# VHH binders against q86uu1r1256to1370: the designs that were tried, part 26

Target 1, 115 residues: q86uu1r1256to1370
Amino acid sequence: SKVCRGYLVKMGGKIKSWKKRWFVFDRLKRTLSYYVDKHETKLKGVIYFQAIEEVYYDHLRSAAKKRFFRFTMVTESPNPALTFCVKTHDRLYYMVAPSAEAMRIWMDVIVTGAE
Below, E stands for the ipSAE of ESMFold2; O stands for the ipSAE of OpenDDE; V2 stands for 0.75 times the mean of E and O plus 0.25 times the DockQ between their complexes.

## First folded at step 27 (VHH; framework vhh_7nfr_2)

Design s45 (at its last look DockQ between E and O 0.58; V2 from the best seeds 0.00; counts 0 for: pae E 8.1 > 2)
Fold by ESMFold2, look of step 27:
Structure s45 (fold): chain B 115 residues (1-115), chain A 125 residues (1-125)
Amino acid sequence: as target 1 above (115 residues)
Amino acid sequence: QVQLQESGGGLVQPGGSLRLSCAASGFTFSRYWMSWVRQAPGEGREWVSSISYSGKTITYADSVKGRFTIARDNVKNTLYLLMDSLKSDDTAVYYCATGRWSPYTKSSQDYFDYWGQGTQVTVSS
């Protein structure tokens, strides 16, 4: 497919809370973009394909641990077993899929951008 | 047809070294995470090491860390395992296995897409 769309939950960048975002993987634009919702009217961020270094399952359960960041409680992933990572040269994204099958599909799709 | 073929196994004395190779064909090797998994007689399969498609991320099981080195050559479509300081506990059939993303650590083989036939490593004095 040229495009893959769907909801994933992600840890926010500036405000460290788990947020549901509508993700759009677009081979033509060579971007993984995410929006507030499925209407795609409010862009929240863009991950360019060339910035993607690795896609991997959260082996160390890094997202399964409560911690403080700049005096803010950063909560555990709502589903650690379905959490995967997209590592870029600037940032590590934590994403939670709605199911194991969705997780496999998204990881397979996103890694194509890093190829 | 996807093929993974291990080689380089054999009989070695404790403290010795071996270099395993896994030749890959029938898929785009450079787009897959590669792993080594071993199975000792009468035991389940045990994950040993994984390397990302780019080589930038490498992980090892605690039992082999510091003694084994995983590497890949994306031009020759070959995965390697350099095994140093071998112990009798390392005796096993060693398989290469692959998937599009990092496998579960110490995990079920349910998530590897393809497997090799294995190469026997025997450490005995």
Scores: ipSAE 0.012, ipTM 0.332, lowest interface PAE 8.1, mean pLDDT 82
Fold by OpenDDE, look of step 27:
Structure s45 (fold): chain B 115 residues (1-115), chain A 125 residues (1-125)
Amino acid sequence: as target 1 above (115 residues)
Amino acid sequence: QVQLQESGGGLVQPGGSLRLSCAASGFTFSRYWMSWVRQAPGEGREWVSSISYSGKTITYADSVKGRFTIARDNVKNTLYLLMDSLKSDDTAVYYCATGRWSPYTKSSQDYFDYWGQGTQVTVSS
């Protein structure tokens, strides 16, 4: 499929909270974009395929560590078992899929797109 | 068929060095995480180190940090473990393991697809 869409919960970059976002994988545009919701009217960010270095399960529990960053509490993943990482040149994204199947699909399409 | 073959083990004195190799075949090596795991006699499996498919992410157990170095050659389909400053406690069978999406952890055992037969490392005076 040239396009894959769906909700993922991702950890914020500056504000280390978990937010549900609508993700759009576009093979032709070579982008992974995320929006506030499925209407795709408010773009929140774009990950270019060329910036993606790695995709992997968060079995190191990097997102599960409770810590304070300034005035923000970094909370553990809402579902560690369904948490995976997208590592780019500039940022490490933590994402939670709604199911194991969804996680596998997203990881596969993302890593394939980045190749 | 997927194959992982460890080599380089042996007997060494405390403070000595060894270099382990793991030759991989039967799968696209450059797309998989690789890990070293060891098992001492009478003990459970202990994770040693992992390296991502690109080599850009590397992790070590605290017990080997500063002494061991993991590396991979995706052209040669080979995983390496350079072990310096070896201690008696490092005595174990060392296994090469692979998983597409994850480094080895106790909780991630189910995500590992293949293991080698292991190579014996004995550190003794």
Scores: ipSAE 0.529, ipTM 0.774, lowest interface PAE 0.9, mean pLDDT 89
ESMFold2 (binder alone), look of step 27: mean pLDDT 81; pTM 0.826

Design s46 (at its last look DockQ between E and O 0.63; V2 from the best seeds 0.00; counts 0 for: pae E 7.5 > 2)
Fold by OpenDDE, look of step 27:
Structure s46 (fold): chain B 115 residues (1-115), chain A 125 residues (1-125)
Amino acid sequence: as target 1 above (115 residues)
Amino acid sequence: QVQLQESGGGLVQPGGSLRLSCAASGFTFSRYWMSWVRQAPGEGREWVSSISYSGKTITYADSVKGRFTIARDNVKNTLYLLMDSLKSDDTAVYYCATGRWSPYTKSSYGYFDYWGQGTQVTVSS
């Protein structure tokens, strides 16, 4: 499939909160975009395939550690077992899939697109 | 068929050094995480180190940090473990393990896809 769509919960970059976002994987555009919702009217961010370095399970529980940065609290992943990481050149994304199957699908398409 | 073959183990004195190798075949090596796991006599398996498929992410157990160095050669399909300043407590069978998505932690044994047969490392005076 050239396009994959669905909800993932991602951790914010500046504000370390978990937000549900609508993700769109587009092989032709070579982008992973995320929106506020499935209507895709409000773009929140774009991850370019060429910027992606690695995709892997969050087995190190990096997202599970509670810590304070300035006035922002990093909260635990809503579901550590379904948490995976997308590492780019300048940012580490933490994402939670709705199911194990969904997680595998997303990880596969993302890493394949980045190759 | 996936194969992982460890080598380089042996007997060394405390403070000595060894270099382990793991030859991999039967899969696209450059697309998988590689890890070293060891098992001492009478103990459970202990994770030692992991390296991502690109080599950009490396992790170590606290017990080996500063002494062991993990590396990989994706052209040669080989995983390495350089062990310096060896201690008696490092005595164990060292296994090469692989998983597509897993850097492995103690709680994630189930995410390894394949294991080697292991190589014996004995540190004794």
Scores: ipSAE 0.475, ipTM 0.752, lowest interface PAE 1.1, mean pLDDT 88
Fold by ESMFold2, look of step 27:
Structure s46 (fold): chain B 115 residues (1-115), chain A 125 residues (1-125)
Amino acid sequence: as target 1 above (115 residues)
Amino acid sequence: QVQLQESGGGLVQPGGSLRLSCAASGFTFSRYWMSWVRQAPGEGREWVSSISYSGKTITYADSVKGRFTIARDNVKNTLYLLMDSLKSDDTAVYYCATGRWSPYTKSSYGYFDYWGQGTQVTVSS
């Protein structure tokens, strides 16, 4: 379809902690945006399709390893087996899906839209 | 319709080198992550290495890092594994495998859509 919506858990950009966000994939706007919740009233970020380089499963468990980043400790993914990555020009996003089925759907949707 | 054909296996001495190839057909090779997976006698399958469709993201199992090099040629639809400093622990059947994304690390072959028949690599003392 032209729009896909749902909750994913993502690692924060500035403060490296895991945050539940409402994601909206919009093929017509060519954006993957995320909000505080399903009401879509408070935008937290936008990933433009043209910025997406790759989408892949976190097969190295990179998000499962604790590490220091500037002023915060990056915590282990709450579910490493369901964690996937969206690599952009500027940043690597780590996202946790609610199920393996949802993870496959989101990865497929995001990579197809970015082609 | 998808076909993956491995080649380049054989008998080699410890410390030796080998180059594996995987010829692919029946799908758009340049849109798929490609992986090597191996299976030692009497063991389960072990993920070895993966390479993204663009070639820009490459990953290795700790057991082969620094010794093996994965590469792909999207014009010739061919995946490669360059194996250096081979050890007896590397003895296995090596499979070419593919899916739209990288494999799950907990199940190195449980997410692959397509598999080749494998090529035997034997490192003898």
Scores: ipSAE 0.012, ipTM 0.368, lowest interface PAE 7.5, mean pLDDT 82
ESMFold2 (binder alone), look of step 27: mean pLDDT 81; pTM 0.831

